# VHH binders against E3 ubiquitin-protein ligase UPL5 (UPL5): the designs that were tried, part 1

Scores and structures below are computed, not measured.

Target 1, 342 residues: E3 ubiquitin-protein ligase UPL5 (UPL5), of Arabidopsis thaliana (Mouse-ear cress) (q9su29r532to873)
Amino acid sequence: SPEALHGGLFMEFKNEEATGPGVLREWFYLVCQEIFNPKNTLFLRSADDFRRFSPNPASKVDPLHPDFFEFTGRVIALALMHKVQVGVLFDRVFFLQLAGLKISLEDIKDTDRIMYNSCKQILEMDPEFFDSNAGLGLTFVLETEELGKRDTIELCPDGKLKAVNSKNRKQYVDLLIERRFATPILEQVKQFSRGFTDMLSHSVPPRSFFKRLYLEDLDGMLRGGENPISIDDWKAHTEYNGFKETDRQIDWFWKILKKMTEEEQRSILFFWTSNKFVPVEGFRGLSSKLYIYRLYEANDRLPLSHTCFYRLCIPRYPTITLMEQRLRLIAQDHVSSSFGKW
Positions, changes and structure headers below are counted from each chain's first letter, unless a header gives other numbers; antibody chains are not in Kabat numbers.
F, E and O are the ipSAE of ESMFold2-Fast, ESMFold2 and OpenDDE, as the mean of both directions, binder to target and target to binder. V2 is 0.75 times the mean of E and O plus 0.25 times the DockQ between their complexes.
[cut] marks letters that were taken out.
The coordinates of atoms that the task and the answers printed are left out; those that the model quotes come from them. Centres of patches stay.

## First folded at step 1 (VHH)

Design a10 (framework vhh_8emy_2)
Fold by ESMFold2-Fast, scan of step 1:
Order: structure tokens, then C-alpha cells, then sequence
Structure a10 (fold): chain B 342 residues (1-342), chain A 121 residues (1-121)
């Protein structure tokens, strides 16, 4: 529930903070799974990129929504301070609102391509043609539709009576974009910023922080870059427990990983760390090293992982063929998403 | 209940023409702006064309302007899209959609099941 999310998970975080980096990462993993759960009412996935999230305007029906967005702001600030990748991307519109910047037509191109195309055509039509067609029947209103119900929102006083023409269509588009994308989440942005600021006391204010970044910079901090994974860099930041670096099984492991496709490599990384992406500066950007632990109970079992400690647990496989079979099995989407991670 | 049913899609060669139809029922068709939206595999939906409730105003995406024509017959509750000079890039599932406003501002409340158009030699 929302109450269990805010109260229970926050209290668990306070208890785990004193224990170390692995326990801290486990807390972020659990909290972010709940905050950004599609069944939760706090955030919506962006229509054209399901990796990206924006505040849900409908979250306002929950009287606890200000507390949840403030809490989320604190969580994200803490993740940035501790260099923890939460695996979540923000929609460009949400990012711009956090930076205190106005949303332009170009900014919604990837957020709502249909609306982008419609508004662009309104602005690009020949002025005389536009006016001779009565501004295509447009007035200063935003028409909203849902199954069985309709609403009309005035963009300005008496907007229903104000016709769009070649002289005011830029104002119309600007007001339409603001009302559609900025205004519905204004309270959520404010509450998020409050929580973010609270955690960055003695650091840079939120508006200043976000204004200094491009969206791609924030993406790198929250998820990591989309550059191909360097297996040599991965190996250089991996330590061993129960294996020697010179063991044949360790040589086999890196050979198999290097031979895998990029998608398979990302699936292995996800199984190991709960993240598919590496920081833009490479594995050195992670808050800790990765570990391969020897599992002693059975020499043919599937790998296990403790993602919050960056631990991959494997037995001392007797052959490269068996190791490859087991690694490829955990690289399958449905297996890597739910099995053997704890 | 509101229903929109597309037809007329198929496999055609580049340079060919197709006419898509959308049969509407369950609402006062003549009171609503109507739209065509398409979606190619692996891509998001792309707005194609809009027509006002009375048919007096039309608009087109730049990619189809001059090649496609939208029209409607309010007495028969039918929307049409005449597609000329078809290109491989026009291959998509084409959806008929309803909205309150014209031109289409990114919001529609009903969409049909779609009709597949494939342009390939």
C-alpha cells in the first residue's frame, strides 16, 4: 500500500543505513520497486519509452501523495550522493520542471509525438490559409476525452469564445503544452524538490543541480550509459572469493561472457547487479567492486546472485560447456528477471 | 456502445493506391472530428490525418501531404482515407479514431481494431 511504502520502507532504510553499502543498495532496490511499480498510482510510464517515468496527475486523489513525492525526492538525492543506480529514467518534461525550465514544443517530441506533430502543423500552416479556414475551428481550450466522459479546460479567461488565428496560434500552442504537461504535475514537482533539497543541505539547490545537467547526464547517474559493455573493464573491477584469478573456471567465465551478445551480457549484468547498464565512466563509477563467490553445495547448479552486494555465486563447474549452459540459462529474460536473485 | 471498424487494407506494390474505410456506430458521427493514426512494427503511433465534424476542414501529416485524402460521409457514418503513390514507409496498421477537437491534439477516446497495409514489391 502507499502507507506501507512510505512508513515501512522508510523505517527499514533508517535501520539498514548503519550496516554498509550492500544493505543500503538492497533498500534502494526494494523502495524503487514499490515507488515505480506500474500498479502504484505515483508515477506513469511514458507512452513512447517505458523506461521513463513522470508523476501521475491522478496521484492527487491520495491525501498522502505530497509525502510520497517528498520521500521519492529524498530517495533520489540519497541515490545520487551514494552513487547508487536506481535503474529508473525520468521523462524529459519532468526533468525540465525540476530544473525550473519552460517546456517548449521540441521538448515534447519524444513524450507525445502525436501532439508534437499536431502542434507543429498548426504553427507551420500558411497564415492566410489558416485564417481562411477559421483557425481549423480551434478555440483557446484543451479538450480532454475518456471513455464515457468529456471535459473542456479553458487555457485563458473566456478561452471557449477566443478563436485561434495566425496571430495568436503561438500563444495557443504554448498554453496548450503548459496545461497538458506542466500544470497537471506542478504539485508533485514541488514536493519532490522539497525532499531532494532536504537531503542535499550543504550542497547545491535542486534547480541549480538540474539546470547544470542535460537529461543524458541524469540518465547516466540514475541508470548508466547505453555504450557497449567492456568485458575487460568488467573483469578489472571484479574480485574473487573461493576462486583464484588463475583458476580455469575464472578464465572460462570471462571467455564465455566475451563471446555473448550485448543483450546476453546485459542480462548477466542484470542478474548480477539488478542493473543492465554501466556508469558512463565505466565500472570504476560503481560504488563497489563486483564479486564472484564460490558455491560449495553442488557443482552443476544454476548461479545465484545477491544483487545489492554485487555478488555472483557459482559452483566450481567441471567443464566450460556446463558453465556456458548455466550462464546462458540465467541470461534468458524470464529467468534473469525473477530467479536466483536475493 | 461506440464502435469503429476499419477495412480496405492489404498487400500492394509501391506506387499503388488503396482506399480505407471506417464504419462508425453507437454515437452521433456528424458531431465528432475523426482521425487516421498508423503504427508500424516497433514504432509508436503516428498521426496521419484529421477531418472536422462537418467535413469542411482537413489536415495531414507532412509525410503524407499531397498523397493522401481524408473524407467522410455523415449520412452513412463512414470515414475514408484515399492513399495514393504508396511507399514502403507507409506500411503500418491504420486505425480510425474519434476526438472532441480538430485538428487532432494527441487525444482520442475511441480507436478501431485497425487494418493492415503492407507496401512491398
Amino acid sequence: as target 1 above (342 residues)
Amino acid sequence: QVQLQESGGGLVQPGSSLRLSCAASGFTFSSYAMHWVRQAPGKGPEWVSSISSGGGSTNYATSVKGRFSISRDNPSKTLYLQMNSLRPEDSAVYYCARSLGYPFTGSFDYRGQGTQVTVSS
Scores: ipSAE 0.000, ipTM 0.146, lowest interface PAE 21.7, mean pLDDT 78

Design a11 (framework vhh_8emy_2; at its last look DockQ between E and O 0.01; V2 from the best seeds 0.00; counts 0 for: pae E 16.8 > 2, placed apart)
Fold by ESMFold2, look of step 2:
Structure a11 (fold): chain B 342 residues (1-342), chain A 123 residues (1-123)
Amino acid sequence: as target 1 above (342 residues)
Amino acid sequence: QVQLQESGGGLVQPGSSLRLSCAASGFTFSNYAMHWVRQAPGKGPEWVSSISGSGGSTNYATSVKGRFSISRDNPSKTLYLQMNSLRPEDSAVYYCAKEGLRYFSPTGYFDYRGQGTQVTVSS
């Protein structure tokens, strides 16, 4: 829904002047949830941490993408100045680009481990062996695959003709990293930075602002650590099979879940869905609603789950005490087990 | 299409020798460096040896230097690994691997490898 995204953003913009402080904080949160919603194709989630985002290089297909990234920069700057936690985190590579810092090989270790390992091996190979094998046949190119077609990007002028050897392999790796991680989002970073700077009262360059921070500092400013799971939101996105919403067991279930620690709640979510973290947009951001299904076997069995269907299967426990005991056992599970894949 | 077929593995006693072969087809064999890689049960892959496309340069993992020798016969498109003074820790599935656009590439991908041949060294 590109139309819904554009319309929603402009309507909230028009109403900002008339809102009170609490509604303003909710406005920032909701706007950021729409901007960073993966369905809008402006940002990508990190595969290793669903909380972290980076610009989507493919966002260039939307002719309005420069405006959206500039707007996003304005929103983030305003949220930081008003100390509003918007529930998003930036990928380390994106943060470094905003800070105007070069991306090193070590900076991509947790972003792309395969590329990290390959480049490290190229740099550490015995120089004479490397050179005697024509630099493993490498030239200064980056090969890409798009829609089943391989394309070749030269890393420097006449890169297809420039062989990699032990004396230039560091240059090769540096250019490869830049072309893979920095260049594809350069325009998006530029537009974000322009919007961000526009909100600064003293014309402070964006690079100076971000250079004064560790990534962890920015994490705290934007999210304040991990957000608590909203049990009310969870309940609102859950349907039932074999239970009625008014059944005692359903009332007990949500009461027990509200009493659990945040870590226990995340363990139950993981058991139920294989997702450890709630998306920025809340439970509506999951690929489907969640389900509680009745088990018709013995009324004292441990819960089961079918995570690809977001189904939690529980019997009609005879007491709240038994239900709580069984749920707390599931919450202590630190690894996928025989209890969680059925 | 590119094909690699390893052979010559078996069950042997410590101190014995084996000679592995790898028949290659579907590419210009002499243009590419070739490698032997091994993987023991429950372990990650371990590089063993490499040889240049011409056969003029070889290199070995420290664990096998002096005991193993790699060679190739470009006319017959065959890669060899002579394994002498075998030890129980040499037990693994041995793969030949073609150096390709993705071997030692930014993606860390072997372009092609064979099905492997089992080497077991026990008393």
Scores: ipSAE 0.000, ipTM 0.161, lowest interface PAE 16.8, mean pLDDT 75
Fold by OpenDDE, look of step 2:
Structure a11 (fold): chain B 342 residues (1-342), chain A 123 residues (1-123)
Amino acid sequence: as target 1 above (342 residues)
Amino acid sequence: QVQLQESGGGLVQPGSSLRLSCAASGFTFSNYAMHWVRQAPGKGPEWVSSISGSGGSTNYATSVKGRFSISRDNPSKTLYLQMNSLRPEDSAVYYCAKEGLRYFSPTGYFDYRGQGTQVTVSS
């Protein structure tokens, strides 16, 4: 029941033995990765920013789409509650809809430049000139073309018969923007909000939650900082067991990490902690310090991790070359897909 | 996809020998330590033996030390378990298991295992 979820979450992977907070973090990340996978067509990349996601208006073709969006709302709410950065960015229009805010002309400037410019001209045109030209022949309708089908949608009752003029052109533009950008995802937003609310206290409606935030705040909560990972910050929040900070292996480790790509660094972090992203405040925002432990077994084995404890176990590698080879191996995605099983 | 397939099990007399094989695929075999684990009816899983990725290091449970020998052929991606001087208490399903690198519980040594092969030692 939704009420049961207000308590502590206990997550387990099927056929795996590992449990705990590390498992939970990874679960959120993996589930969100699938939900927002473009292949699943629930969400689309935003037109103005490819990194951001908006509900797919066409998702209604799937009879299960309401359940999916409700589920997504629940997952996102839970991720936020548990302060897990899942690496998802929402489209501005989607965010505004969740907050119950009106979409302004400025909000669509980069999404649809043509429409923006057209609307801007309508609004800024001399009133007398506009009216003398019969409002450019505009009526309260939206012309749509999808899959070769043209359709005319009335923006208000009898919109086809209602001419646009200098007095009502603002209303026209507002209705046009709403119908074009808000209305197509209205159901998805409702379903998402319902799921989201299920996870929150009944005293806090989802609209209130989002309304209290700027989009960048939500970005920070869901993805963390936009800046590259700071190796120095990472190092500053790492403790050692079985190694001294001055050991050559530790020096090698950070040198290797520093020369890695951002993606490789994130992979190492994920392997280490089940976090793919770092909070906005940096590593200090994590639930604990990170730990590097010495493995006393064979000096050529692969590193191990205990994600629940933010523990990375590393052999005393004899050469930096071997260390680098081993670290690059664990940075591969397929290596980070299991917590162990019998 | 990681796959492990055990073979070579069967019914044998006490004191006899048996050689198990495990065919591995879907990962870089030589990079990972491999293990044999067995489970007898009504008992929990028991670690039997392990071998490092290079094959340079081997370990054995006390119960099988001196009788069993683990080896691997990295080019063919095959793990072996030579079992000598078999005893009735060695009867179990034997599993080949890949070393796991991420885990919470100390018992989570493995991330993949095969379907197992039955070994029965009986007079």
Scores: ipSAE 0.583, ipTM 0.837, lowest interface PAE 0.9, mean pLDDT 89
Fold by ESMFold2-Fast, scan of step 1:
Parts: C-alpha cells; structure tokens; sequence
Structure a11 (fold): chain B 342 residues (1-342), chain A 123 residues (1-123)
C-alpha cells in the first residue's frame, strides 16, 4: 500500500504554529522556487503540464550539475518526510525512471502527443502496407534539432543502415522512446536517487519507494490539489496584435473562456501554449506573455497557434456564436497533431 | 474509433472526370489534415494530395498538379478529390487518410483507415 509506506517514512510535526510561522514550509518554498526555476537550467517544464518538471539534459554544461541533482533529491526526500507540499510535480517519464520502470508508449502520451500519435500509427499500420512502403523510409535513427542544428543519433550499431519494417517496428519504437526520454537524463536520475536515499537514512531504495506509488499519489504529496485557472490572471498577461483590447471580439473571447468548464479552459491553454496547467506562480511564471494575433483572411476559419511564442491567431469572427464554436473545436483532444498548431 | 469510408470510384475513359468522397467519423474532422493516397497493382503507395484542417492550404503531387483538386466540407465531415483529365496511369485504389506520422515528417507520411475505392481509366 502506498499509504503504509508514507506513514512509515513521514515525520510528524506537532504544534508548529506555537513555535514559529512555518519556517520549514517557507524554506522549502524558497529552495524549490530556485531549483525548479527554468532559468536555472536544471529542470524543464513538461510540454503538456507546466506544473511538472523533468531534468534538463543541457544541465550537463554546468560541471556542478551532479551536486545540484543530489541536493534536489535530498530536498524532495526531506519534504516527503516532513509532509510539506513543495508546489512542484514530476513529469511521468522522470517518475518512472526513479521507480526503475521501463517507459512505454502509453507513458509518453501526455509528454509528447505528436510522438505518441505517430508511433502508435507506426505500430497499428497494416504490415503489408508498411513493408511495401519500405517502412516509410525509416531507419533506426533519432533525428534531433537543438539550437537550430540537426543531429542524427543511431539507436543501435549501424542504425543508419537498418530499415524499419513490420517485424522490427516495435523494437524501433522502444529504442526511440528510450533514447529520447530515458538516456539523456540517466546521470541526473542517478544523482537525484543518491541524494534521496542518503536523506532517508534507511534501507528503502528509491526504486522501491517510487514503484509503490501511482504518479497521482506522489502529486498529492508534493503539491496537493489542483488550482482552477484564473481567467483574470490569464487576461492580465495577454497582449494583442491586430486587435484592440476594447474590440468586441476580444470581449467575446474572454467571456467565452470564462463560461467554459475547467477542462475546456485547460484544452484552450494547451492549444495556445502546449501546456495544460499554469505554474504555481500563475501566468507570471510563464516564459513569455501570451499574444492574440489577428488573421486577416477567412473570417470563419479555425484558430491557429504558434506555441513557441505563445501566439493564438484568430480571424475577426463576425459573431460570438461562431467564435465559441471554433474555440470549442480546438479544445478537443489531439490538438498537438493538427496543422493549426506548429 | 477512426472510420473512413471512400466512394465514387469506377471505370471511366481517358480524359473523363470523376469525384471521390470520403466520409469520416470517430474524430473531430476539422482538427486534422486529410490526405489522398493511391496504390496501383504491383506498385507501392503514392501520395496524391493533402488539405489542412481548415481547408486553407492544399498540396499536390507533381503527377496530378493542375488536374486534381482536393476539398473538404467540415460540417458534413466529408473529404473530396475532384479528378479531371484522367489518364490510364491514374488507375489505382484511392485511399483517404487522416494526418499521420507528424513526428517523423510534417508532410510526408500517413496512416490508412479506409478500405479504398477503385479507379480504372481505360478505353
């Protein structure tokens, strides 16, 4: 039972308010604000849930990164022992690596939906069609683009010469997932686990601890409940291009958004930014302001987005009813695989 | 569950016109790019045309450019291919496909969901 393990590891605090103003909670808040700040290069926010973090592979440029990850492991263990909610969540892939579990295709669905959908299609495609297309020209390589430079990583020896076919496509997908999500952060996971174990000061390995939990259990321990999205905060961090803030279409936009369910609001946020949830700091915690750009053609077209710049592009819709219909269409699942999102 | 049903194929003479239709269900049609792909006997599949979810952008294979027109009607969830000036080399089974494999190629790869419709151009 995960609850039995929590009860055995967690320190009890009694009468904290009698001895001070929650100094321990303030310390964790400040330390985690520093550690999980994307500007510190240690962690990256998850693509679909801005509350979640995974180690940044680029953290390797700092020779002190092993010490930082070891320290982070200690801090998280200490927070769990003291039952302090630190206000950050772990990406599912990071959680699974801490648990020593293999990352499956289903596990990356929320982390990278474009990759999930594409890999699922490869596995589900008719074998005869797949083979007649010479595996769609795919070989055992991972192509990456970092800082504008394309690089090719072989998934196995001579992977550039090994064609993907109906008999090896499962192996191809498994290796692709491992190389993309697990391999780049192996050292960071190792150092985090070292610090976590050292702080617990007993024989329970990190894998045993994390393996006994569902991600949702860990979420509750680290952050608590979900906070609703503040539409007023969202609006306060949004600027306009091709519209005036006083335009009726802008007024309609915020009225529609405010009337939407939390699930619909999160879907709109996801379409706009590739993130379903806001940081604990609110919209101020985003790496950029959000922008609504006007499209000058096709007044009835679906919205477009450029998520890297937090741009939502909409035409000057003639009615609130049409705008609402279009916004609800983009609020549906699989938005990350649409031509309207790049 | 994604379902695609192609129709409109048949036997026509060279120089004739034919319109193919694809009825889509099981997904939000207007959110996905759609493609037409054909396969002739003894040959591999060949991409024919693509259309964006909004219908605002279209692309065509060089072999059909200027002769074929792709379009969609999002309210009825239907994809169309208008084929003009048909040639014997256009004879193939035509499949419609939902946006596919974007992680590997934004424009080059597709998944098949339909059964196809046979087009035969012969005198």
Amino acid sequence: as target 1 above (342 residues)
Amino acid sequence: QVQLQESGGGLVQPGSSLRLSCAASGFTFSNYAMHWVRQAPGKGPEWVSSISGSGGSTNYATSVKGRFSISRDNPSKTLYLQMNSLRPEDSAVYYCAKEGLRYFSPTGYFDYRGQGTQVTVSS
Scores: ipSAE 0.063, ipTM 0.391, lowest interface PAE 5.2, mean pLDDT 78
ESMFold2 (binder alone), look of step 2: mean pLDDT 81; pTM 0.828

Design a12 (framework vhh_8pnl_2)
Fold by ESMFold2-Fast, scan of step 1:
Structure a12 (fold): chain B 342 residues (1-342), chain A 121 residues (1-121)
Amino acid sequence: as target 1 above (342 residues)
Amino acid sequence: QGQLVESGGGLVQPGGSLRLSCADAGSIFSSYAMAWYRQAPGKERELVARISSGGSTNYADFVKGRFTISRDNAKSTLYLQMNSLKPEDTAMYYCARGIKSTWYPSQYDYWGQGTRVTVSA
């Protein structure tokens, strides 16, 4: 049942604090995969940026949704404390509500570009023209459409009868944005914040934590930064088992990686670690060192990885050409996501 | 660990404009989020505008539409363009370097000495 599932996930969360780094990373991966699964209906992908998640307003249909959002807050707090990148990005509106900040028109530009453009047009239209056209017939209502059914929500008392004009259109836009984006997820934000704060032992209140960050800062913590990957930094945080740093195969490895496109480099990083992005502070921000292990099998074998332990396993390739061929094969997204990981 | 140096403050009439600058001669400027804060006499310090390392901006409600924050990474300089100035904008304006994206932020934010803006008619 939903109640039993929540209890089980909570117990697993409490027990994971005793596990080693590799097991901890696997736990975060599995838990976040469950929480942010679209089928689970707790979170929705942003319409204009599918990488980002926001609480699903419809989650309130499930009486256990407060507990699930509290649990999610605990999981995210723990991931941040242990510098584990969970690969999830938050929608700007959700982020601003966690920070206790007001949502402005500019803040919804990447959340809902159609609504952004419509509201901007309303505010920028010539006052005389706007008023001579009866505010384009607009009244103080938000029109919604869910599952093919249209509904009307009044933004103020008797809003259906209150015309929008050049003197009140800013108030109209402000109320429209609040009702559309902030109000529907207030309970989810509250429960997430409760779980987040509890995990931090009240030393850093969640509004204080999020208020000190930009969305891009949180992105870097949760997923890693958009900055180009420094191969020198990657090499500096890599150790070897079955190879010496001075081995010709290790020299070839770093030369090949440096010649790859950014997309190929991120695919190699993903194959190796299950993360495509580096922390903003660089590879020192990862929860552990990376390792290149020697395979004592066939010298033409594709690389293998154990992503939970940041291990890339390669044979002692006889030529740089063969190594490059094998590394480029695993750099292809379809190969790296479906082969050689355990 | 660079020095933040603000400039561009002065006396201006209501409705006027000023451009504030903040030079950061320290660490890699482009990697830091930057902000402008202000403090009026006898009041608490308040956030005016912020800009991330990626260029995303946030503004306090009382300056939206009037002020624009920007950065020039090549010159390691932060700017605040202030238009339609009001008497209530009178304050000491401070440049601040934000925290890096980590769970363990620095124990303190790095602040400049400030530049005074007076709006009087």
Scores: ipSAE 0.000, ipTM 0.199, lowest interface PAE 18.5, mean pLDDT 78

Design a13 (framework vhh_etentamig_d1)
Fold by ESMFold2-Fast, scan of step 1:
Structure a13 (fold): chain B 342 residues (1-342), chain A 123 residues (1-123)
Amino acid sequence: as target 1 above (342 residues)
Amino acid sequence: EVQLLESGGGLVQPGGSLRLSCAASGFTFSSYAMSWVRQAPGKGPEWVSGISGSGGRTYYADSVKGRFTISRDNSKNTLYLQMNSLRAEDTAVYYCAKTPLYGFGSSYGMDVRGQGTLVTVSS
């Protein structure tokens, strides 16, 4: 029956747990890799941290999406019960919604810097100046643009006609943040929480589970420390322009990277891509392949990068020693955060 | 696009044996538990057997336990059902099914099933 088929995955999990903890860990990893696959419509990767995921508002196009989110909640609860690190992290806004906490202005600072700055300015502007300028023409609406079309969403009844002023601007900002970040995934969060809570109810008091945690506590439970970067995987997803893969400089490059400490490797990755962390599925999860471009300039200059295109630019260094010196220099945190990126 | 293609059914005498196969495509076969479900004429579907993604665990309905053996070859994306000591009551269309990710014993969601293969046990 359908009921018997629905129970099959649960029974597999319970039986594998009893006899094979290595097999159990692999099962969780593969299931979560499929659930959190960016090509799947269920979750989106966070723009500010490629390791983090939030429900996809567009998942509602699939009428079965509530069942998928309930299942995901059960899987995560089971992983936490069995202390299995599934290799995914949650976006801060998703975490706050699971905890039933209000999303504050400070919580969106890194998620949407433009909106953060705009809202902060609205709240901090001199009251007399704000009111004398008719609230900068603002009304209680959220304007969105999809496929070149502008849509207007009312934040309250008759919001198009309600002007923002010095007395109601805090309410305006609160509603704007709620509508932008909380409301679009409300159903997905509800279903995830249902599955999560139901699964934990026999082992621990599940009420307010997320409310008692900081995000970094949950991070530790779900992923632990960052896994070492696979240099072989990095190389497999790298192409060359102005170099051949067989060139001695390319051989030196990968040899040097392999000898670097994990922190140095993460600094090189950050310099190259503006991200210190690889997606859970590895380099195949990046939006593009990485590229090493040859600079036809001074053969002793520091590397450059164009992070939007995952492009690292290096000259044809004459020795492995010089290349290593240059790469280690850009691998220093204070250098990699400010130098040679565009 | 998930596709499941069953084969191996046919007419067999009581006490005989048949081996059913199911060729799977369109998903990572080794990551999913698989089941065999049958539907006898004029009756509803009956779950018959299930196997874990790794093949390490197998499950059987009481009516077939000791007579049927489920197995899989993940390198070939193929599921098997070895049926021994067949009886007239085993006459049914047999379906290969991918177990849904959701539900855990609920009726929520939809089963993915193949076209089916007919098994007739008669003298």
Scores: ipSAE 0.000, ipTM 0.105, lowest interface PAE 20.4, mean pLDDT 76

Design a14 (framework vhh_brivekimig_d4)
Fold by ESMFold2-Fast, scan of step 1:
Structure a14 (fold): chain B 342 residues (1-342), chain A 123 residues (1-123)
Amino acid sequence: as target 1 above (342 residues)
Amino acid sequence: EVQLVESGGGVVQPGGSLRLSCAASGFTFSSYAMSWVRQAPGKGPEWVSSISGSGGSTLYADSVKGRFTISRDNSKNTLYLQMNSLRPEDTALYYCARHKGLTFGGVRAFDISSQGTLVTVSS
């Protein structure tokens, strides 16, 4: 499986210019669908946000996991270079590790609310009360609860015998967070970063790349914004072939799009471009201008798309009602996902 | 409902020994750290000793180190305090306490038995 995945990347990379942007976008979609599939054990969905992924510590059971994570890093770097939306988001703690930043207590608030609250209380308790109660009996250990079995991990040498007190409780919390969230995936992060670096220029190290971003910036790059789509921005980045911008059919097209639901608009965008989400910077962030091409053969047929060139092909529909009916058919998930794309 | 029942207190001569017991019910005993807390006549509560849920870690107040031994039997849901080389200043009401988990208030750090067991060290 690593030979097949790396061989595929090598072939696509060598033939990138000849293959065309639409085929490249479809390749990213298929590859990322497989990589981030929970059944494939490489990544786990975040418990509090199912859209986000972090490396699976259990992936170490597979001796080929370093190759898989290095390949994933290359795929993500290549997608970012070509402004391709892969449709996945990263967990905040994974993002911070890629940036080479320390995971703080505030960073785990949405990842593990129970641990956040417990650690907050440890740090905020009155020092005299904390010490008079022997740090609540706490020692420098992390107790794990895997499949109903409890195991004890020492946070430092002789941690089982080292009491937590008001003077060392900050260190205790820092080590607890590191051992719980950072250490279990350290090797996966390292291999991902190696693959990521191999695809970027030597002047942009991975830590420098991720350090320049907020998580929300990376979210926009990887799957686009979740804000409502600006139809005016969409129109401003669309050109026409076989239609004049002043044609009644073009006016109808934009009016229909404006009154569609957000889900329908995203389905039309997906049919047209193989992307459901707009980059955070808007339509200017797409790899190409969008085009509406006229079909000359029939005036009542369904739209077609050539996703390689962001090309939507429609006939000169005689009425707004017919155009709306045809566009709404394309907006249905089963139609937009399979019909009329290459 | 959490129940903690202490026993084993009594009158003993200086240098003597006593073993205190605490029978716990109403919770998963092995999942909680446990403590002994004492209150001498006319004084505030003083923490004595703590033991982790597994029994793998123990802590002692400086005043009792080397003389007292805390232990537990998770199969019997029972906490123990073996007190050796007792001194007159060890005279106090002894309470078994379950760590409630993390709290912002001092009095709520433990579930303390309402009764306690009295230990008197005198000639």
Scores: ipSAE 0.000, ipTM 0.114, lowest interface PAE 20.3, mean pLDDT 77

Design a15 (framework vhh_ozoralizumab_d1)
Fold by ESMFold2-Fast, scan of step 1:
Structure a15 (fold): chain B 342 residues (1-342), chain A 122 residues (1-122)
Amino acid sequence: as target 1 above (342 residues)
Amino acid sequence: EVQLVESGGGLVQPGGSLRLSCAASGFTFSKYWMYWVRQAPGKGLEWVSEINSGGSSTKYPDSVKGRFTISRDNAKNTLYLQMNSLRPEDTAVYYCARGGRYFTWPQSFDYRGQGTLVTVSS
């Protein structure tokens, strides 16, 4: 039974939930806090949005992982039925798999920009040029590298011997995306869906539930809506190199950021960190403090960032107007996603 | 106290246009799916359009698809229906209706306004 997987905590709150909505809300909160605890192996925090979770492929090491995912599906279905916001969001790829939708190249643009750009280049290259260069030496394999260990996964039978060419490159890209994002969590998605479906069996069939939603709609149901970024919290977790906190440029920076729209603020955050959203606990939940570094180059230069180190590099701009122009330029989605990051 | 107040109805010639508005109060408008529904003389209630909480998704029945556009301004707590190429069969009382919080099943709503009359005649 799903109760056995959570022992005494589940049984303790189950016995009291009928006494009021406050008890029910607290039960869901505590259960979800345990399920999505970063210290267990069931879910991973999404790389592109720290509020979001996706099943952990490594959860398969635990023989009970199917039962845990089925239980999670039941819990989420119950929360939705009772209109309880549990404070947990799902990764876009996980959401698409729950909806039974194919993961497209556009769906991974923000999740894995390097892979997105590589696949786009493969698909857009002139056919004759691509074929004359032997498909860039590509074969139907996915190469993985973690902690210096290389592994080769065949995308199809004899994939190591099958060359990519202008006639099969779409198939190559489709299989590559499927193997990279969908296949590793297929069992977890299946078990979650089983638990979810079982709980809603007497309602309108859930087969269309996720297909009818946008991710933002599910977000609202589970978390209660998107919270604005706290600029004060952002500033409190930012340190400076080459600037003093009292410098006029630093005062201008925070003043400009505070005047920006939420969309612009999220674009600046993305340029700086490769994430548009902060963890549910705020900026203290980031793996490091944020840093503003001074560039000792031309004073009109566009900002740069080292996203792995949460570093934003800016020159000592002579006017607030110039700083605002430069920051607004990098706040454009197409610029912030590809320019000045390393 | 949930209130939905429609406005913008009136007499219009066939082929004409009207814009309906619905002012919402007493709940967090930005978190709810919204509908326009209508009731023609001597007929039952007919769903006309739906819009999700954020305004990114809209849906229409074939009877109005391509002619009607639903939109919302969450900052102003206002729902709109732009009606173009109006026909005599569009004559009805139009109601603003509240769907579910963040998600709703088609044609499922709990509150509706008093309605605004739209008459299309020559």
Scores: ipSAE 0.000, ipTM 0.161, lowest interface PAE 17.0, mean pLDDT 79

